# Ledger of designs, part 242: VH-VL binders against q0aze0

Target 1, 268 residues: q0aze0
Amino acid sequence: MKIILVNNRFKENTEKKAQEIAGQLSALNVEVIIDNGLDEPYAGTVDFIMVLGGDGTMLRAARRYGQRAIPVLGVNMGTVGFLSNIEINELAEYLPLILREEYSLEARMMLEVAVFQQQSLLTRVFCLNELLLRSNSPRMLSFALEISGQKLEPYRGDGLIVSTTTGSTAYSLSAGGPIADPQLDAFIVTPVASHIINKRPLVVSPEREISLHLLEEREAIIGIDGQIKMDFGAENRVLIKRAPHPLLMVNLKAKPFFTSIDRSLQRQ
Key: E = the ipSAE of ESMFold2; O = the ipSAE of OpenDDE; V2 = 0.75 times the mean of E and O plus 0.25 times the DockQ between their complexes.

## First folded at step 11 (VH-VL)

Design Q11 (framework fv_bermekimab; at its last look DockQ between E and O 0.77; V2 from the best seeds 0.00; counts 0 for: pae E 4.9 > 2)
Fold by OpenDDE, look of step 12:
Structure Q11 (fold): chain C 268 residues (1-268), chain A 124 residues (1-124), chain B 107 residues (1-107)
Amino acid sequence: as target 1 above (268 residues)
Amino acid sequence: QVQLVESGGGVVQPGRSLRLSCTASGFTFSSYGVHWVRQAPGKGLEWVAAISYEGSNKYYAESVKGRFTISRDNSKNILFLQMDSLRLEDTAVYYCAKDRIYYASGSFYGMDVWGQGTLVTFSS
Amino acid sequence: DIQMTQSPSSVSASVGDRVTITCRASQGIKSWLAWYQQKPGKAPKLLIYAASSLQSGVPSRFSGSGSGSDFTLTISSLQPEDFATYYCQQDNYFPLTFGGGTKVEHK
């Protein structure tokens, strides 16, 4: 068995714990790769991904490895979030199950985000939470939204979020989007401070495609999962699709999403 | 210095064919949808046809469907309008126009640059 | 097809006047309406796109408003160079369609 431990190099406690766990796993004849975000994603084949940290670390892991259809376990290390399954102090208890592959998987839809400069592809990213288009100034943006080639009313406002259902409890929620069942596959299109005061978010079929581009010559920013940032201008276009592969999240411990939603949200 | 220049207009007999050309310069032609719009003498503007940036999608006014064919050569920055089975009512100045925004889906968002037009008339 | 009806067909005005031109679509076209200016012997010029967005280089005395089916082009203070024919055009549906035009001429 080969396992990637994903941690955050900027969090010393996760770094130390990753090394400790790596030692333990090695003693059990498990091959371990540690990914603290410093280097490029590990290119070799692996059987399991263990994410040590919070939701941010999970998002990074998802972007780096989500397309490989590898089981991903979130191990919380003292943070509040929605993407961890067990606590770090529970890892020893569940480790035998992991090694025996005795766990269930929950498929979470990811976004495929493609950003173009005219005809040229600038970047293609798979992400777990959302794509954000927002103004880079105090002025509102004017941009076109198309869903499956259908022109919607031009958007005017600070920006727009296209989120997965997983991401519904992230920035989309703060912008007034609905809380969605993570087991549901859908796009959530949430306006950010639209000039239309009652502009409502859209829930869109994952079978559809979403495109965005600016109508005016303004400076904007594309944000992905709150971690990737890039400039976005009038000659750029975003194309959003359902990723061809979902993130396979490991369920070792049952977590009642809806019954705990209030508690989790209150702590964020 | 974005520019479109139409050519190929002239005097033609009814039932004959004519091919118009529009040469683009000053911008990345292959990145934009383009249009043909015509204007009969003393009349208003009439949209004729549009073609997507790659040429995969073509759209026509009902009045020209089956008779006119829009095409483009992106390697040469040229837009074409093949006009077959010409009728007297096709008499007009024909403009080519650039779509305002780069877009691949086949949607259009206004025409921000126009050519000077080329006149098509008929002989008796 | 979407019919675009402009009103009036012509208007006589003087320099400094406020001029208002309306365009009505036979169906809702959201805000996907453009306004063009055309002078005799010249190609049309884009003034407004997406109903209310001013094209770069166009004087601020031009403004567009409306959504759905009713749209308005306004020239706040008519200038000598503004005497021309104006057209609305929808690009929400194929075929794309123009209004009949409004000629702004000297009073």
Scores: ipSAE 0.773, ipTM 0.895, lowest interface PAE 0.8, mean pLDDT 94
Fold by ESMFold2, look of step 12:
Structure Q11 (fold): chain C 268 residues (1-268), chain A 124 residues (1-124), chain B 107 residues (1-107)
Amino acid sequence: as target 1 above (268 residues)
Amino acid sequence: QVQLVESGGGVVQPGRSLRLSCTASGFTFSSYGVHWVRQAPGKGLEWVAAISYEGSNKYYAESVKGRFTISRDNSKNILFLQMDSLRLEDTAVYYCAKDRIYYASGSFYGMDVWGQGTLVTFSS
Amino acid sequence: DIQMTQSPSSVSASVGDRVTITCRASQGIKSWLAWYQQKPGKAPKLLIYAASSLQSGVPSRFSGSGSGSDFTLTISSLQPEDFATYYCQQDNYFPLTFGGGTKVEHK
């Protein structure tokens, strides 16, 4: 069995704990690869991914590995977020179940984001929470949103968020979007500081294609999961679709979304 | 110097065909949708047809559907309007115009550069 | 087809006047409306797109407003070069359609 341990290299406790867990797994003849973010993602075949840390570390793991259909377990190391399933002090209790593959999987929709310059594909990235389009200057943006070829009212404001249901409790919520059940597949389209009073968040079928482009020359940024940014201008367009594969989140311990929502929001 | 130049207008007999051309220079023609717009003498503007930047989406006014065909050759920077089954009411100056937005495929956002037009008329 | 009705059909005005031109769509077109200026013997020139956005190089005395079905072009202080015919056009629905035009004439 081969496992990737994903940790945050900027947190000393997580690095030390990752080495301890790797040693424990090696003693059980499990091959362990540590991904601390310094190297390219491991390219070889693996059976399981264990994420040591909070929601931010899970977002990186999802971007790196989410399209490979590998089970991913979130292990919290202090504060409970939306994407961890068990606490670090419970790992020993659940390790036999992990090794026997006695767990369920919850699928979480991801976005596929393609950014173009003119006719050329510049990059394709996958994200778990959201794409953000925002102004990179004091001037507001004017931009067009198309949903499956349908031109919506022009947007004017600071930007726009296209979120998954998992991302509904992240930046989309702060911008006025709804909290969504992460078991649903949908896009949530949330304006950011819209100058147009009647712009409301939209909930959109995951079968739709969403495209964005500027209506006038401005300096803008595309942000991915709050962790990656790309310059965006009048010569660019972005196309957003449901990713080919959902993130497969391991469920070892019941974590009821609705009964814990207020506590989990305090951690963001 | 961004420029569009129409050609191919002239005097024609009703029921015949005519092919208009629009040659683009000074910008990347293949990046933009383009339109044909006409104006009868002393009258207002009438949108005729448009084609997406890659040529796959074509749109027509009801008055010309089935008679006119828009096309483009991106390698030569030329827009065409094939006008078949011409009628007296097709008498107009025909303008080509570029759309202002890069790579919009199913939508158009305003015509920011226009040619000077080419006249199509009929002999009496 | 969306009918675009402009009023008035003509305006007599002097340099310095505030000129207002109205355009009404037969059904809602959101804010997808453009304004064009055309001088005799010349091609049209784009002034405003998306109802209120000023095209690059167009003087700030031109402004557009409105959404839905009712739109206005305003020239805050008419200049000698502004005597022309003005057209609105919707680009929300195919076929794209122009209004009938408004001629702004020197008194």
Scores: ipSAE 0.292, ipTM 0.724, lowest interface PAE 4.9, mean pLDDT 89
Fold by ESMFold2-Fast, scan of step 11:
Structure Q11 (fold): chain C 268 residues (1-268), chain A 124 residues (1-124), chain B 107 residues (1-107)
Amino acid sequence: as target 1 above (268 residues)
Amino acid sequence: QVQLVESGGGVVQPGRSLRLSCTASGFTFSSYGVHWVRQAPGKGLEWVAAISYEGSNKYYAESVKGRFTISRDNSKNILFLQMDSLRLEDTAVYYCAKDRIYYASGSFYGMDVWGQGTLVTFSS
Amino acid sequence: DIQMTQSPSSVSASVGDRVTITCRASQGIKSWLAWYQQKPGKAPKLLIYAASSLQSGVPSRFSGSGSGSDFTLTISSLQPEDFATYYCQQDNYFPLTFGGGTKVEHK
């Protein structure tokens, strides 16, 4: 068995704990590769990915490894979040199940985002939560949204979010989008401060292709999972589609999504 | 330098066929949808046909459906309009035009680059 | 087919005048309308796309407005090079359709 341990090098407790866990796994004759974010993603074959940290570390792991169809387990290191399945102090209890492959998998759709400068591909990124298009100045954007070849009325406002159902509780929620069951596959398209009266979030088939480009020169950015930011101008174009493979999330322990959301909504 | 150059126009007889060509240079032809637009002498513009960047989607004006065929050769940067069963009312200058947006999936966003036009007339 | 009706068919104007040209679609086309300028013997030139977006290199005296079915092109202060025929064109529905044109000519 070969396992990638994904951690955040910039959190001392996480780095130390990753080393301890690597030692424990090595003692059980498991090969361990540590990914602390500094190097390119490990290119070899692996059997399992263990993510040590909060939701941010899971989002990074999903971008790096999510398309390989390898089981990914989120292990929480003390930060409350939605993407971890077990707590770090529970890991010893669940290790035997992991090594015997006694767990279920939950598929979570991902976005494939291709950003072009004129006709040239600048970058292709996979992400778990969302793509954000946002104005980077006081001036609102004017942009075209195209869904499967159909042009919608141009958007005017601060921006737009194209989210997975997993991302429905992230930036899309803050912008007024719906809370979606993460077991559903759908794009959620949520306007950011639209000037058009009654511009609603859209829930769109994951089989559709979504395209964005600016209709006028503005300072804008593209944000991916709240972690990657790129300049976006009138010469840029974004193509968004469902990624070829979902992230395969390990389910060792029932985690009550709706109970957590219900409590959050009662407080807000 | 981005340019489109039409060719193939001339004097024809009613009922005959004619093929127009439009050669593109100075941009990545295969990334853009392209159009044929005509203008009868002293009259206004009339959109004739368009083809998507990959060639899969073709669109026609009602007046030319079943008679004209749009096609493209991305390896040679050439757009074609095959005009069959020509009628007197097809007399016009034929322009080719590039759409503004690259990799558009079945839609068009305005024609930003135009050729000089090629004239199609009928003998008197 | 979507009918695009331009008015007026011609307008006589002097340098420095504000010129307004209107375009009406027979049904709603959202904001998917372009404006073109054509000088005698020349190919058309794109001025405005998506009803109000100014094409690169086009002077700021040109502006477009409207959505749905009613659209206007405004030239705020007519220059000698602006005497030409102007066309609107919708790209919301197939077939794409042009208006009949408006000739801006010398008084």
Scores: ipSAE 0.751, ipTM 0.893, lowest interface PAE 1.2, mean pLDDT 90
ESMFold2 (binder alone), look of step 12: mean pLDDT 93; pTM 0.956

Design Q12 (framework fv_bermekimab; at its last look DockQ between E and O 0.84; V2 from the best seeds 0.00; counts 0 for: pae E 4.0 > 2)
Fold by ESMFold2, look of step 12:
Structure Q12 (fold): chain C 268 residues (1-268), chain A 124 residues (1-124), chain B 107 residues (1-107)
Amino acid sequence: as target 1 above (268 residues)
Amino acid sequence: QVQLVESGGGVVQPGRSLRLSCTASGFTFSSYGVHWVRQAPGKGLEWVAAISYEGSNKYYAESVKGRFTISRDNSKNILFLQMDSLRLEDTAVYYCAKDRIYYGSKSFYGMDVWGQGTLVTFSS
Amino acid sequence: DIQMTQSPSSVSASVGDRVTITCRASQGIKSWLAWYQQKPGKAPKLLIYAASSLQSGVPSRFSGSGSGSDFTLTISSLQPEDFATYYCQQDNYFPLTFGGGTKVEHK
């Protein structure tokens, strides 16, 4: 059995804990790869991914490994978030179940984001929460949104968020978007400080293709899961689709979304 | 200098074919959708066809669908209009025009650069 | 196809006048309307896109308004170079249809 332990290199307690867990697993004849974010993603075959930390560390793991159809367990080491399943002090209790593969999986839709400059693909990334288009100056953006080739009214404002249902409780919520059941597959399109009164958040079929481009030359940025930033201008466009594979999140402990949501939102 | 220059117009006989060319210079031709628009003498503008920046999506007015074919050669910066089964009502000045937005594929957003046109007429 | 109806078909005006031109779509086109200016023997020139956005290099005396089906081009103070024919065009649906034109001519 081969496991990746993902931690955050900037938090010493996660790095120390990852070494301790790796030692325990090694004593059980489990091969362990530590991904602290410094190196390229491990390219070899693995059976399980354990994420030590909060939602941010899970987002990085999802971008690195989410398209490989590998079970991913979130282990919280501090502030409760939306993407952890168990606490670090519960790991010893659940470890036998992990090793026996006695758990269920919940599929979470991801976005596939392709950014172009002129005729060439600049980058292709996958994300769990959202793509943000935002002005990089005091000036408003004027931009076009196409959904499956259909032009919506032009947008004017600070920007736009295209999120998954998992991302509905992240930036999209702060911008006025709905809370969505993470078991649904959908895009949630949320304007950011729109000057157009009738622009409301949209819930869109995951089978649609979403395209964005600027109508005027402006300095803008594209943000991915709040962790990747790239410049965006009039020569760029972005295409957004449902990613080929969902993130496979491990359930060891019951985590009822609707009854727990108020407590989770207090931490975000 | 951003420029579009049409060529290939002339006098034709009804039912024959003609091929128009539009040569682009001073901008990255392969980054933009392009259009053909025509104007009959003394009449208004009529959109004829458009092609996406990479050439994979082609769109036609109903009046020319099945008779005209738009195409492009991005390596040579040339737009074409192949006009088959010509009719008297096809008499017009034909303009090529550049879409204003990079990478137009399934939609277009205004025509910001135009050629000066090439005339297609019939021998009566 | 979407029919674009312009009115009036012609306007007789003097330098300094405010000129308004109306364009109506046969069905809703959102704000996806462009305005073009054309002088005799010349190619059209884009003035306004997306109903109200001014093309680069176009004087601010030109403005556009409207959404849905009804649109207006306004020239706030007519200049000698503004005597021309003006066309609207919708670009929301294929085919991309033009209006019939409005000729602005000297009194």
Scores: ipSAE 0.390, ipTM 0.759, lowest interface PAE 4.0, mean pLDDT 90
Fold by OpenDDE, look of step 12:
Structure Q12 (fold): chain C 268 residues (1-268), chain A 124 residues (1-124), chain B 107 residues (1-107)
Amino acid sequence: as target 1 above (268 residues)
Amino acid sequence: QVQLVESGGGVVQPGRSLRLSCTASGFTFSSYGVHWVRQAPGKGLEWVAAISYEGSNKYYAESVKGRFTISRDNSKNILFLQMDSLRLEDTAVYYCAKDRIYYGSKSFYGMDVWGQGTLVTFSS
Amino acid sequence: DIQMTQSPSSVSASVGDRVTITCRASQGIKSWLAWYQQKPGKAPKLLIYAASSLQSGVPSRFSGSGSGSDFTLTISSLQPEDFATYYCQQDNYFPLTFGGGTKVEHK
C-alpha cells in the first residue's frame, strides 16, 4: 500500500504530525509520500490520500489529486470545517480499517474550470468548492453569463460565484447562496452584490456548461477555492463544467451533515 | 487600425451566383464571430448570416437559407459569403461586421467594427 | 422571429434638443439590445450594447435604457454630427433582427 500524506507546510503542527504518521505507517510496511505543498503533486500511483489539517488543506489536496480517483480522507487537526471525516486523535483507531480498505466512499462533484486567453488555454483546474469572478476595483463588473449557450441577463455587480454543492457552505453561503446537500450534484450560481437587488442564486444541472465573459474593459480577478488567484480581463473567458471525475471522500465515521450545520456555521 | 474590407460585389443576373469576401486586419480574426448584414437601397439594415470564431456554427436569416453559405478562412483572415440563386430582392450593400466579444460560438454580443460594404445589383 | 418596432420613423430636431428613440421587441430579449448610428453612405457605428452600456469612444450624451421588451435611446443634447439614422438590434435570439430605423433630421 502507498499513501500520500497531505499537510500544510505553514502549519508546523501538521508537518510534525505528518512525519510521525509517516513513521508509523512505514513501520507497518506502508510506503508514504508527504506532500506539504512545496513541490509539485506526486506523479506516481498511490492507493490512498490522507489530508492532515482543515478544509483549506483538503481543497488543495482535491485540486492536486482529485482527478486521479484516489480515496481521500480528511483528518481534522483542531479546525472547524465540513471536509474532515475523523479527528487526529481518532486516527489510530481507524488506521486498521484504512489499511484493510474497509471504508465507504462518498463521491463529491468537482468543477472543471478552464480559463482562456483568446484561443489559448491559460489554465485548467479541477476544484472542489467554487470559482469566483470578482472586480479588482471598487467598480462593478459587467459580464455575460451563459448556461448551455443560453444568454442570461447581463450581470452587473461585484462578482459571481459558481460553486459545487460541497462548496455551498463556503463562500457561496456568505454571499447568500443556499445550503446544498453534498450528496446532490449541481452547480450553484450565486451573485455577489448584484446591481439587481433581488437577483437570486441559481441551482443548475451538472449536465450544463457555464461560461463567463466580461463585457467591458475592466480588470477582474478569478479565484478558485480561495487559494488560486489570477487576473481576468475582457480578452479572457471562463468555461465551467462538471469535472469528469468526482472526489472520492473516505467515510469512516458517520457525520450527520444537516445536524451539524448550525454548530459549524456558528464557528465560521 | 482594426478594419474589415468587403469585396466581390457587382452586377449580376437573377439566378446566378456571387461570392463576397471580407478581409480582416488589425485584430485576431480567428477569435471573433463575424456577420454579414445587408441594406437595400433606401432601406434599413437586415442581418443575413453569422459564423462562430472557429467556423463550426453558422446561422442564417430565413430569407437566405438554402441559398447563401457563410464560411471563413482563419489562416487568411477572410470571411466569405457564397450567394447562390440570387434574386432581385437580394439587391443591397453587403457589410461584414465583427462581433464585439471574443469566442462567440452560440451567442453574439453586438457588432463593433464594420466594413464599408460592397454593392450587389442586378442587370435587366 | 423577434420583431423590433422602432419609433418614431423620423424626428425633426434642432441642435441642443433632447431626442428620444424607442424600440419595442415582440418578445422579451432581456437586455441584449444594441443601438447603431448610420450616416448616409457610411457603415453603421455601434453606440450602445447590452441596452445601456456605452461603446468606447461614444460621447456621453448618448444613453440607453430599458430591459425586456421596451428600450430607449436618448441623446441628451443633439449635436450637428448626430443627424443620422439610428437602428436598434436584438442579439438574444436567432435570427438577429434590426428595428426599422429612426432618421434624425434637421428641423
Scores: ipSAE 0.734, ipTM 0.886, lowest interface PAE 0.8, mean pLDDT 93
Fold by ESMFold2-Fast, scan of step 11:
Structure Q12 (fold): chain C 268 residues (1-268), chain A 124 residues (1-124), chain B 107 residues (1-107)
Amino acid sequence: as target 1 above (268 residues)
Amino acid sequence: QVQLVESGGGVVQPGRSLRLSCTASGFTFSSYGVHWVRQAPGKGLEWVAAISYEGSNKYYAESVKGRFTISRDNSKNILFLQMDSLRLEDTAVYYCAKDRIYYGSKSFYGMDVWGQGTLVTFSS
Amino acid sequence: DIQMTQSPSSVSASVGDRVTITCRASQGIKSWLAWYQQKPGKAPKLLIYAASSLQSGVPSRFSGSGSGSDFTLTISSLQPEDFATYYCQQDNYFPLTFGGGTKVEHK
């Protein structure tokens, strides 16, 4: 059994805890790879991924490893989140079940995002929550949104979010998007401060292909899961589709989605 | 030096066939959808056909559907219009035009580069 | 098919005049309309796309407005090089369709 431990390099407690857990697993004859974000993703085969941290650390793990169809467990280190399943103080209790593969899996769709410049592919990224297009200046954007060959009315405003159902509680929610059951596969398309009075979020089939490009030269940014940021101009185009593989999230204890939403909304 | 050059126009008899070509240079031809637009002498512009960047999707005006076939050879940077069962009403200057946005497959966003045109006329 | 109606077919104007050209679609086309300029014996030149976006290199005296079915091209102060025929063109529906053209002539 080989396990990757993913942690947050900027939190000293997670580094120490990762080393402690690695020692415990090694004593049980488990091979451990620690990924603190400083190196390239581990290229070899692994059986399980354990994410030590909050939702942000899980989003990084999903981008790095989500397409490999490997079970991923979120272990919360202190803050309440949507993507963790157990708390760190519960890990010792659940380790035997992990090692015996006595858990269920929940599939979560991911986005495949391809960003082009001058017809050349700049990057291809997989993400769990969303792609954000936003203005990087006081000037609003004017941009084209195409869904499976259909051109919508041009968008004028601060930007747009293309989200998974998992991402419905992240930036899309803050921009006025709906809360979506993560059991559904769908894209949620949410405008950011649109100047067109009746622009509404759209919920569309995950089989759709979505493209975006600017209609005027502006200073804009593409953001991925709130963690990757790149410049976006009129010579760029972004193409979005459902990723080939979902993220396989480990369920060791019941964490009903709607109960989690209620708790989160009470804390805002 | 982004350029489109049409060729293959000439005098033809009704009912015959003619093949037009459009050679592209100065841009990555294989990344763009391209169009054929015609203009009868002294008349307005009429869109004829378009083809997606990869060549999989083809679109035609109703007046030419079933008679004209658009195709492309991305290895040679050439766009073609095969014109069969020609009618007197097909008399026009035929322009090829590049779409504004790259990787257009199912929709297009305006024609920013045009060739000089090639004239198709009929004998008698 | 979407019918694009330009009106009038011609307009007489002098240098310095404000010129307005109109285009009406038979159905809603959102803002997916382009404007082209054509001089005698030459290929068309793209002026405006997406109803109001100015093509690079086109003078700021040209502007477009409208959405849905009614569209306007405005030349704020006509210059000698602006005497030409202007065409609208929708790209929201296949087949793509052009208007009949509006010729801007010397008075």
Scores: ipSAE 0.772, ipTM 0.904, lowest interface PAE 1.0, mean pLDDT 91
ESMFold2 (binder alone), look of step 12: mean pLDDT 91; pTM 0.943

